# Designs tried in a protein design chat: VHH binders against DNA primase DnaG (dnaG). Part 1

Scores and structures below are computed, not measured.

Target 1, 371 residues: DNA primase DnaG (dnaG), of Nanoarchaeum equitans (q74mb1)
Amino acid sequence: MAKFAPVQYKYIIKAEFEIDGIVDREDIIGAIFGQTEGLLGMELDLRELQKQGKLGRIEVEYKRVGNKTIGTITIPTSLKAVETSLIAAAIETVDRVGPAKARFRVKEIVDVRSSKREYIRNRAKELFVQLLSKTAPDIEELRRELEEAYYSKQLIEYGEEKLPAGPLVEKSDEIILVEGRADVVNLVKHGILNVLGMNGINIPKSVVELSKRKKVTLFIDGDRGGELVLRNLLAAGADIDYVAVAPPGREVEELTNKEILKALKSKIPLEQYIKNLRISINNDENKEKYKELLSKVFDTKKAIVFDEQFNIIDEKPLEEIDKLPSAYGIAIDKILDNETYAKIKGKYQLILALDSNVNAQERVITLKDIQ
Below, numbering starts at 1 at the first letter of every chain, in headers, positions and changes, except where a header shows other numbers; antibody chains are not in Kabat numbers.
F is the ipSAE of ESMFold2-Fast. E and O are both the ipSAE of ESMFold2, at different seeds. Each is the mean of both directions, binder to target and target to binder. V2 is 0.75 times the mean of E and O plus 0.25 times the DockQ between their complexes.
[cut] marks letters that were taken out.
Atom coordinates printed by the task and the answers are left out, and those that the model quotes come from them; centres of patches stay.

## First folded at step 5 (VHH; framework vhh_lunsekimig_d3)

Design B03 (from A3 with S50V)
Fold by ESMFold2-Fast, scan of step 5:
Structure B03 (fold): chain B 371 residues (1-371), chain A 122 residues (1-122)
Amino acid sequence: as target 1 above (371 residues)
Amino acid sequence: EVQLVESGGGVVQPGGSLRLSCAASGFSFSSYYLYWYRQAAGIERELIAVISRGGETNYVDSVKGRFTISRDNSENTMYLQMNSLRAEDTGLYYCAAKSYTYGKNPQLYEYWGQGTLVTVSS
């Protein structure tokens, strides 16, 4: 016993009473002790439990209504749930206070610890939401905010939508179109003054209108978001002339001067960019075989293994995927997740799945690649 | 204007239920595969549910039997019914619509929502 902790009550008994007579606090408490004496044995005698500190002082709140006394009693206990319940039940057997008829009824037994557990549960949820939301700025994010504040003084607002733009957007015959304000700030910081930002996912009317009058280079990130931006621009009727792409995994807003200039020098005509996207899908001579195998497993809850000629070797329910032999490839009727991947990793060269959440070492082909 | 908008997120007790909705404007769902993705703190977006053009569904093991994806092409809306929610289901939920056209001019159409937050106590 290296450390002492003070005794704390575990439960609070709350009971209501109605007494057909004029009585005071001492009468009520005396009746509770007297009427319950011996009912629960000597070990649970209320007077003795109070002397031991296991039962707290009985708190009595009452009002008098005519010749009746009506109120509540509150009894704290450090006893176990069973013992506390027995005491509460014993109190309900009190049927008189002195010569007056009385009725006691337990309304509730409060578990003191339950309130603390409820607080922890609710507070933990709030803190987790704050963790998902930025509650403290990242140092790099703060630096970008300060740079934006400085270079934003060089920016103008373009069109009715007040889009972020470099000061030469109207005077230049060529426009560099980027997705957002941070991209505009970075390009202006590096001396590219004919830049226009779209201010998010919606394609502004001013951008579509301007694209028909100027030579436009769309400068996109080296990820899938850039392709979405181009698709939306084309759907909105924008007239794009060239596409420039940031290095893989890099965003326009974080590029160095050298990276910006290299990307802009390597811009390609829109038609060539679209052609290159299409070639990567259409040049796979086995595309029809992937489609056939994925179609065969779809909605079957099975996995199929196949050889280099795409002949089916074996099939099993997904629950037995670990029992399938190693082969050239496997097609599965599910999303490739970490649990499933752990069971098949290293057994196949090609994995066909409905979609993938895994950065697999093997080549993975999904429904979106063939549908 | 092409847009996907999620709704229905919020705070819920463990064992509770939520229904997420994803409404499309500017295009028709009818030719698209529809997806729900989840992003937890510090983790890349994870695909959790898919529904085909014909209505066939599939799920990651962790939500199978608890979540149900559905689509209503006439209302251009998709849903994720989430039952028996657990602390690990907490995250940002994104809807996505994807379609490939094959032939002389093959093209990927891919649209994403902005995300809706679901919080379940741990």
Scores: ipSAE 0.000, ipTM 0.274, lowest interface PAE 17.3, mean pLDDT 78

Design B04 (from A3 with S50A)
Fold by ESMFold2-Fast, scan of step 5:
Structure B04 (fold): chain B 371 residues (1-371), chain A 122 residues (1-122)
Amino acid sequence: as target 1 above (371 residues)
Amino acid sequence: EVQLVESGGGVVQPGGSLRLSCAASGFSFSSYYLYWYRQAAGIERELIAAISRGGETNYVDSVKGRFTISRDNSENTMYLQMNSLRAEDTGLYYCAAKSYTYGKNPQLYEYWGQGTLVTVSS
């Protein structure tokens, strides 16, 4: 049965000795047990620990040099690091073996798992050297991965969902909210300790509740994914105060300190961010094309699909919207609702609609956005 | 030379107190984030207390209200005051100082103490 399995030793005490006399293994072991008796109290008595299986058999290797016995002892232990260190120190107090003068000195206490950690260290270095033969982006990616593994130990878990967070998220009255764990690691690396990650597309309840008690800056990537995160947060009822945006095409997880500070200093109130989004759409060079397509579909009860050059590929009544081919975009003569979205999700990059009641993953442009 | 030297560890009975010190030489704490880590057998090293450059502190739940981290930039020393000690607080305590330089060549300056042993035992 499992209860008869060998004890897993955690540490090995290695000590050197020099004894001014001719002694054998049993003499040495007897002296260690005898002279340490009572020094560390009843619970750390070496004989008792060995009977309980917490201390392994003492191994002795020695050589005789004239009338001296010189060698090493090895003692395995399943005890904690502190208890093992106390025992090692007690062994150094052994000053005789029978009538012979003796000296014991601990050379090292080996952590049994050290060889596995050494393998990891050496293998990681080998893999790093292999990647040094590749392009600079590969080196930067590896560096980011190694830094992430290192800085991940600085993070705490926040809330019931165990979200990745910097150590000051609970204490600070202001938090920086980011999409993922890699973003948290990068901000913590650059000294932003009041950061909280959402760990995916679904908005955690802890984030919504925290947002009502603290001043929240949402820090998003400079792409469409960042806008989706904001839409999902607002739909979940989160109270967002400011929005900070990474440079176009850049992700929060890869920003330099200078880029992070610039983005955070340039944060704008939520209301202004939403207003700016509408202005950006109105300044889009394709605005007239959007207007034209929406005008063509308006009051027809149809959907029209179009290519990247805004050429109409196909059209069908709204009842047959699921029969339309995948394309660059679709224009629909209705408010985009959950039922309609389920039929077109993932088939288009751009959706033009009269209005929208859903948080789509695609870019959605409505009549309100272009008027 | 650049180093962190820890002191103040030892054996203490449950309910007792200890004050750990970490003194820096060869560099100044003023631009560094300062940390205390704890490592017990079979458990990976854990961050238990942190203090920012501006003096803001944070603690793991198990030590909140019992431990206090502080810094004295003029003496180039940081402290961990440990009160109401429990058997579970036994372990090796490490201090660490980290700073990130900003600009064209960002660099992490990171220094660690050698560890000081704390035993809470009756």
Scores: ipSAE 0.000, ipTM 0.091, lowest interface PAE 22.4, mean pLDDT 79

Design B05 (from A3 with S50R)
Fold by ESMFold2-Fast, scan of step 5:
Structure B05 (fold): chain B 371 residues (1-371), chain A 122 residues (1-122)
Amino acid sequence: as target 1 above (371 residues)
Amino acid sequence: EVQLVESGGGVVQPGGSLRLSCAASGFSFSSYYLYWYRQAAGIERELIARISRGGETNYVDSVKGRFTISRDNSENTMYLQMNSLRAEDTGLYYCAAKSYTYGKNPQLYEYWGQGTLVTVSS
């Protein structure tokens, strides 16, 4: 009269299938039972094993793809490893479902006990973290200090360019992309382990490649240099999903834990960031003056210096750019590169150029910003 | 109207080949980065191939050497040539076009196709 406890399954067979026809779950299950009948002897007959409760119900998940049926089957078993493996192999011999050609391939055999041990490991970690979160502040502070020390030491080199990175860059589905090594160190120190740095303005091939297979958040400084980095990434073909911006006047490398978390929580989709940038540019009262000066210098191979009222003070060929006086601003008929910037750094408050590949301290406005 | 339309999907045996096409209407590909994404059952879309405005191509490792992305700006069409197909290549294939403008009116232009079905079955 007493009800017995349910049979505990020891293994789960997972197999994928591909059938050249339109079939349903019952057709698939029937083919498995029918075509394996007699192959392993009476003791391991699948139908008989299911009646005895040693084989669980066959679960089928499938989709129609054109005129084909593809999917997976899941078979729980309370049998030993050897018998389970024999049954799995027998299922792979199923070559038709009704009149349709079929192929079955075992993906894995899951040890249920191993899965339970994995659950215990993960759950114990969660409970331990929860316990620490409910304890005295001094224990929470100790935990934070240990994490900071550990993660700071876990900085690794990524890719052929030996880029600075956190240890979880490859394992994480999302990466935080930053400009330089100091940014990486600060983020890793504060527990952000999925961070990758670019070592400056040139976009490494490893960054572009990784961006294609990961969800990417670009985390930039609250200055004009961050915009240049984004432009170069997009020009190089990087697939950026979100943009996070440090507070105005702050650099990622100097942010506190709270500032980092707030910025990352406030990340916005790339589309929204571009729209916000458009609004900012359109509100610049001096844009027409920038356009006028860039137009005057374009295709002249010269540089022009101007005062705060945008009156031209002097001009010289680009070869003599270092001979121009300091002034409010300079317009150059070239891409602002590191060599040219070294000659004019600190002499002007505003630099107008055809394009830029330099993270300048001055405000830099390019032809692309005004056209 | 602005649209991307995929074609060329179908059923093929392992080791076979298929050529997917993606045609744009209402805009020009010439200034766009072009992409092919794949979505298998139970998995979010993954990028498998990209071609730059200048024709430089990149692929995920699993399709490298087997798939070739190309673009024809004059026909306003992009292609994905798929060779040595495997069962794991089965899925919905989406084309996408993305462009970022800078200057007075910076804007992200992002268009997606509706998806085309590819089944690799013996």
Scores: ipSAE 0.000, ipTM 0.187, lowest interface PAE 15.4, mean pLDDT 79

Design B06 (from A3 with S50I)
Fold by ESMFold2-Fast, scan of step 5:
Structure B06 (fold): chain B 371 residues (1-371), chain A 122 residues (1-122)
Amino acid sequence: as target 1 above (371 residues)
Amino acid sequence: EVQLVESGGGVVQPGGSLRLSCAASGFSFSSYYLYWYRQAAGIERELIAIISRGGETNYVDSVKGRFTISRDNSENTMYLQMNSLRAEDTGLYYCAAKSYTYGKNPQLYEYWGQGTLVTVSS
């Protein structure tokens, strides 16, 4: 008779007993085997089940209280629920141990597998969180690479510049314009087949020409990079009808189907987007610094360049604007026109001007924006 | 201390290749758009390549198909692989990292390297 590993047992029968006499463990076990013999047929004989490994060793814990023996028995079983319940009931029929009267009562039958399933559930969650925390960046990059490879097979090349596009770009009257290839792949993956990507910093001629004959929604990331793309498109003469913006901190290339549909349903006309941008600029925490710099340059016929902390680096008359160093920003005492812009294009990230007649690539803030 | 440090510049023959590296310290690349700029003698600094937070790339036409920008967020490093180099590619190459927030100060964080010289000479 071997002792079997707990993993082989499905249930544990726990019963309490009270015996009106002084008995030991051997007497109790003998009574259980002896008094249940034949009650359930030969296939459920406890001694035979123990020999077959289907019933585990009977554990007995007891104490003597006067002339009584009181305690508990624990019986592991690998049998199914019905058979285990029959054995438990049979044990309750034990009414003597040797010459002494006895009473056995089952307190519970524990499903060992239920406890193990709960452990597996909890431990699997812990291990999954650990895996996600340690490898999340690498897994995200690998996922993007795999998705790009698979969905890129559905893409076509559009125009002379061979731009990444969905198969319905030419056939559709409406185009979703995005910054690049990964954005196109994500939208095609989610069933948006009239999407066109701009593969580069320079705005492709094909995009400008297509925008004049199609209704165009520009779909941008929820950051300044997307704003720059819009500025470049407008500067190149593209005809943009609507703007859709990804949620803050999210890029178009990583959006879920629900996020894509929500953003596209929430698209706004270009004019409204520009108005909202001006309102957002007015709520900028640096608004007072913009006001200060514009006030300092106003009616001076000068330009002032400044760093990211709004410290003035240099100043020169407007006639010498091209001699000012590159810096974070520039404030000019004039309306930003094409002639002036040509002299400062690409040198600054922020332009403060009295007004603007130019669709600049840089962020331009005017007196109208800070009123 | 926040730094971007470029390496890999040098003298190369026309048709040759160079790989530029840009290593960041004091901040994480993961939330930044990463850029390569070029400045030739007598010409203003121009943007030549961008890589998004997700790894999507954009290039000026003059370098497209010849240059490849890439990023390794785990090593906090970005690269510019330059192939089929031309005399016109001679210049100072700058890496930059920029973080944008729409509707607020749009450029809360902008970091620049000191520049690395690339000379394409016969």
Scores: ipSAE 0.000, ipTM 0.109, lowest interface PAE 20.8, mean pLDDT 79

Design B07 (from A3 with S50M)
Fold by ESMFold2-Fast, scan of step 5:
Structure B07 (fold): chain B 371 residues (1-371), chain A 122 residues (1-122)
Amino acid sequence: as target 1 above (371 residues)
Amino acid sequence: EVQLVESGGGVVQPGGSLRLSCAASGFSFSSYYLYWYRQAAGIERELIAMISRGGETNYVDSVKGRFTISRDNSENTMYLQMNSLRAEDTGLYYCAAKSYTYGKNPQLYEYWGQGTLVTVSS
């Protein structure tokens, strides 16, 4: 484990170089550390800053052109703008790499926090609106109706099917595709304006057409219905790039801003999603052991817990499932629902069930998965 | 002739760093999703990092914050910067380039590197 907590990088220094000789990455990095040593004092020593994680790894991209080495260096820093600028200027003083003459020139300093500032701007606006719209719990139904009416005014109708959409669907190079109107309203409410909704599980022609010219993230609920939507989209010829999944047991239409952003940041490429789903189940050498355990609990109205070798440790009726010890896995003679999951969450690495209505943190294998 | 050539593997002590490179010849990376896979003894080949056509990255949890994938379409090369290496990172590392189109005429173009060995040992 690290002795010091990691620091987030604030800036990236990008510099070009031209070296009158054939040199490698380590030669270039060595020259940068060596020739800047002492120039900015002990507090801004590049080697020490890198050891503390305040200066990131120096990335070097280069090509050789005759007897010259030409390329770019990229240096992340967690330091303030002034200190970062001083380091950038110091790098420009490097005039040799070994015996070869060199010239470094800073091209730009990128503020990696620009996206965080945009998030703060948008989120502050949302929170202000929410503060003004807050209501007592006893009038929650009226709040939902008012929110739907208010945010639905920001929606547009997209395509011949008049699909619910955010106002930036056509202008954005990327879209977030969701199942229904309530999902669109919730995302628009939280500042996500490049969202497009579908009419149930039937895939509209406008969705297929748009998917061929945009980067598409499919954002599905944390239940099993989302997989059916993906299957139907692919069968209809839609070009999906990423998949984002709501938290376990949660629907997109009810997610908080934090949950939405976490899910979208955790999006995975379509091919990775398909491979993870298929390979983790079909190539599992323990598939026959899963079948055996599910067969043993089937029609017993019990749950059994087992170790890493698939030896049964304990067994209890389903109504006493909370009394079972933590172990490697559990097999239950029922559909895994939110109530049952709440009783076993965090106690097992693997859950075997007849079916599942929840998107669990643990690996869940059902009868459908092993057929 | 189409090929991916990996380099940069080796033996390193825990806490050390390595940078893997993967150079393509016979085709262009520009329209491909790029991947790094790892295969340890007795374990299935697993996807550890990927980078999209537009430069968006994704990582398996065990390497998040330690590994960085990047691409240079002009040099037709991709990289995996590995920091804070652990004994568990030992394995054969493969680069891959894939282009998937799902739709009217689905096409799959998939190329793999030969693999490069990374050993994290004292």
Scores: ipSAE 0.000, ipTM 0.108, lowest interface PAE 20.4, mean pLDDT 79

Design B08 (from A3 with S50Y)
Fold by ESMFold2-Fast, scan of step 5:
Structure B08 (fold): chain B 371 residues (1-371), chain A 122 residues (1-122)
Amino acid sequence: as target 1 above (371 residues)
Amino acid sequence: EVQLVESGGGVVQPGGSLRLSCAASGFSFSSYYLYWYRQAAGIERELIAYISRGGETNYVDSVKGRFTISRDNSENTMYLQMNSLRAEDTGLYYCAAKSYTYGKNPQLYEYWGQGTLVTVSS
């Protein structure tokens, strides 16, 4: 190391004073040394600490105001916080400077190292962000997959179809029914343990059977896919009691705890949900066009295909429905069943029918929907 | 058609070894995290090992040092090399491939195998 060490102070004591007399810097410093001598023991004697370089030179700034001397004193120290505080307190006991009465009060003790700690905090944050930015997508993706796997461990398999379910599905009198496994995991993650998920395009027999024994709330996304799921469940004979709907454009699998609780508290009876859905269809600007096309096809035993402006393109007997061209939509004079749907699947965006017992990918509007 | 097919299961004595394979069809492994799960009788399915897209591996403590997960993206196949098998390793072993997208419309892409039975005698 160097032959001499630089003076490194850890704290700076700042005190204010008021002296009832005319005094100078040497008088003030002398009083501080003299009146604190012996108060803290030999090892914390201010004069000795200054000789050892542990206490810096005492700096004094003062003004004379009338017959009084008022100012500040600054004392640097390399001592620990406890020892520095003891010295500061000892300075406050100085009650005279020569023959004059004096009062000293510590204004503050400045930690010289606070700026270094602040730099370390800020720089560490910056370096962390730099490190994270190099691998952030992979790290975040892995975190989400591990979280998913962890909550999946709490799931059970329900029924012959081995449906994803929360651990309380069998014990609870109430069941929350959702579309898929990811929905189940999200609800379980948020403490909803009586949840049951469905698989694929067909409604599982276990779901229909369970719905007859339990009070069921169907919890669906706020889009048309959710409406389709409800229609499919009802067609399969499920007994649904309530419907809860996620916010528009939101999926159950991504909802926060507060959003889940709000949706479940806002659940409505099935009958009210169906009524509201019919009101929505009744307010559709094309409702009169749907009515017109269904009226035209009713009791004709024909199917009519139409364009986006609802102009009829072609018509054929139901026996020749597979010979009709692809178009925007089709209106049929029958109940949409699996056999008929197989012949028209993927050819139209809109299907108008007298009734439906099929889970179609297309938008299906029936006479019941427009009554 | 998307599917994962496991193979390599069977009956083995304690201390023996088995290598499980999982082959994918209808999609590519290269963009997926790959997992091995195990389901013992009366116990829920548990994650035992996974491998990242970059080849980083992770294991549950009970199999660490005994099992090795690996992937071959060119063959669209993943493996689980099981050494020093114990009676407690008995169960159905499932492979899985998962990818989770970020953002406003997050999606979980998840595929599971049918399961392969591993029986460690005694």
Scores: ipSAE 0.000, ipTM 0.086, lowest interface PAE 26.2, mean pLDDT 79

Design B09 (from A3 with S50E)
Fold by ESMFold2-Fast, scan of step 5:
Structure B09 (fold): chain B 371 residues (1-371), chain A 122 residues (1-122)
Amino acid sequence: as target 1 above (371 residues)
Amino acid sequence: EVQLVESGGGVVQPGGSLRLSCAASGFSFSSYYLYWYRQAAGIERELIAEISRGGETNYVDSVKGRFTISRDNSENTMYLQMNSLRAEDTGLYYCAAKSYTYGKNPQLYEYWGQGTLVTVSS
């Protein structure tokens, strides 16, 4: 991370130049100040703005190529977007440096605050978590770090796919199933040793096999990604018993010991989780639109594509489904099977179908979901 | 056009070194978390190295001490310096960038490169 400058600049103007002559940095800077003087009025005079600290030092990087000087200038400003844009445009009017012809072109204006706003967002979350989890003694923090390192060393590889796992995954009657290696590491270092990771989006064969002989709790982030993982597991034939959900806005890999234990203690049976998910879909403000589109396509042997406002764009017989344009969504008069999905995969954000035998990457809504 | 382009892959002898580069066009790395993933035959993409906006790095145990991830925001380029290469390092190497925390699912990353092949053979 960079340290904050004494003066906080809001924007950085970056411009390229090509000068048809051999000139020095001071000549270039002098031309910028001199030729822009008076163009934007006294309030936006570059020399005056620099004296006020509102314009930073002009940095010049150049190389000489034959009789030409080519390079870039960088100008920090604490001014608003409008004023900064006017100054950038004024710099483009510089057409000579001493006796040499010159051209300046603004390459970009960087919003420094964009990075600062994201830093604030992430740092505020970290500080909030620290405040809630505050432990006073330095010795306690060191002990925790050593314990985490120790438990991380207990990680093993499971199955033919060499999946990340805790050391008790084979010996335990119960398994905590998570999406990735970072989730496994976090759970193991917090003492959850019967954890198995799936190492990405695909469902490994070892996971399906293990799920048939163990009691499995799927531990997910509780977003759309978590729902997709569950659907993929069920489509692959995995035997899931419970679902545990991380707090809103939190990933399993970043949870504290307290958050992990609370989520696992609050796990619910798979059937209850599916019921709750269906209730959520039934409360969707677009439920009536889904019903309307499915009713329109029902018993027609057609597929209908629609935009984000649920206006029908095109329709074709199911035999010609691959000839339909990409759009926001598609409604089909059939059960979504692997053959049909292969023809429409990646073309739509939403799929409405009579039923589904496929675990799709897109949101799939069926008649069962909107009863 | 917004894209990530990897370069520097190739064939190298065991114990050799390679430096991979990932150049961004159409957007700036300065606001992004940056990653290197590796995909070997028959398995899903594995996170190999990570670098935060602040320069904090993380590595999988198998490459820790041998690989170094770095970033140059002024050149809009990220690097992976690979030393003491082993046969098991063979695979397609992908660079990836994300501005928000979408989770661990690779499909939720904002930008991906096309991949560069590294082959370690005797």
Scores: ipSAE 0.000, ipTM 0.087, lowest interface PAE 23.9, mean pLDDT 78

Design B11 (from A3 with N58D)
Fold by ESMFold2-Fast, scan of step 5:
Structure B11 (fold): chain B 371 residues (1-371), chain A 122 residues (1-122)
Amino acid sequence: as target 1 above (371 residues)
Amino acid sequence: EVQLVESGGGVVQPGGSLRLSCAASGFSFSSYYLYWYRQAAGIERELIASISRGGETDYVDSVKGRFTISRDNSENTMYLQMNSLRAEDTGLYYCAAKSYTYGKNPQLYEYWGQGTLVTVSS
């Protein structure tokens, strides 16, 4: 037996029929073959075309409606469009099925390749949507980069340090001072054009100089980092007039217009901010522990280091303060001065002292603060 | 030749409405992010509204709920429908089209209109 390639049908003829009688599938198929015989010549005889595999099996779907048989026929063909159309027209000439009157009408001729092209078109659209969904995060990143690039062009460079600033920094009598470039971009984006940013941990000389001739509002995050920035500014000799604080858990660089305006409208004088901060220390749940550690070190001429649970780790005479290990905190039996601070800077998060003459980076609590 | 032309600006009373149009020639909007910017007297341009390639919109808080940005890629035009106008909405309005090529050789393609004046006054 020879192996034959599968037949590829190019068209499907779909026709509807109404037959005025009770007939079966074989009757219908027989009528189609019989009544079309010879109409299209020898080369297009339906029975011979089916034997050659050029015409597929005639599928018949029908239902009985009273004394009538109504339905559709489906005929696959591998013939060319012209020959297929001739066969379809010939089928419409079938006017009887056995003794019953019949009417056939072609509804459509489906181009199988057209159906495949439509599938490709629809499937390609689906795959394209899937690809866009996969790349959506990149598109959002690009949008943020575009906005950043645009607003960066609206910024000016201020002073020798080339600090990021809004275009009205020099012209305005009031300045909004923020920690970084991203804060400046966000404020400029929301129409605050008299904003000046700082770069890095060192307070720029230009900021200190500007603060002495402008009314300055320091706009900070509501966390400890913002407090540290204020302490560094004061230590550098900056003249700060007001403090505005972002909502808890929010950074200035991410604030909405409403949040920015609300924070700026709620700004408080520097002196009141410092006073409120001292009141917060007095209401601190650890106040009694601070008091206990300061009382323990008082009049001993020693320093005591302690962990986050306020357990004492080590103690030494003040002369050996530089020999104490790094820890969560240190309590000293003296006024925190520049010389002492130089020996302990960066080793502790919390410093407890009798008093302070230094604006330290760390949180400093004095005997005065807890009275 | 690449060109963006704004139209639809004018004088309107507070609470009134205006629709701005921006028509592009020399390139297709379909591949660009589209933006409306506003420039008030003595102030640099600020972003008011944007619409992505996929039709996703975003607005500055001061115009949210009052302004609507839209795009018609078939007409190569974008619009800004401005409702409930306020005195502070006065300014020169610019349309912009931006496309960013990311990856190995990133490039920003940026086109601007000439601006259309909107004056909201009683």
Scores: ipSAE 0.000, ipTM 0.085, lowest interface PAE 23.8, mean pLDDT 79

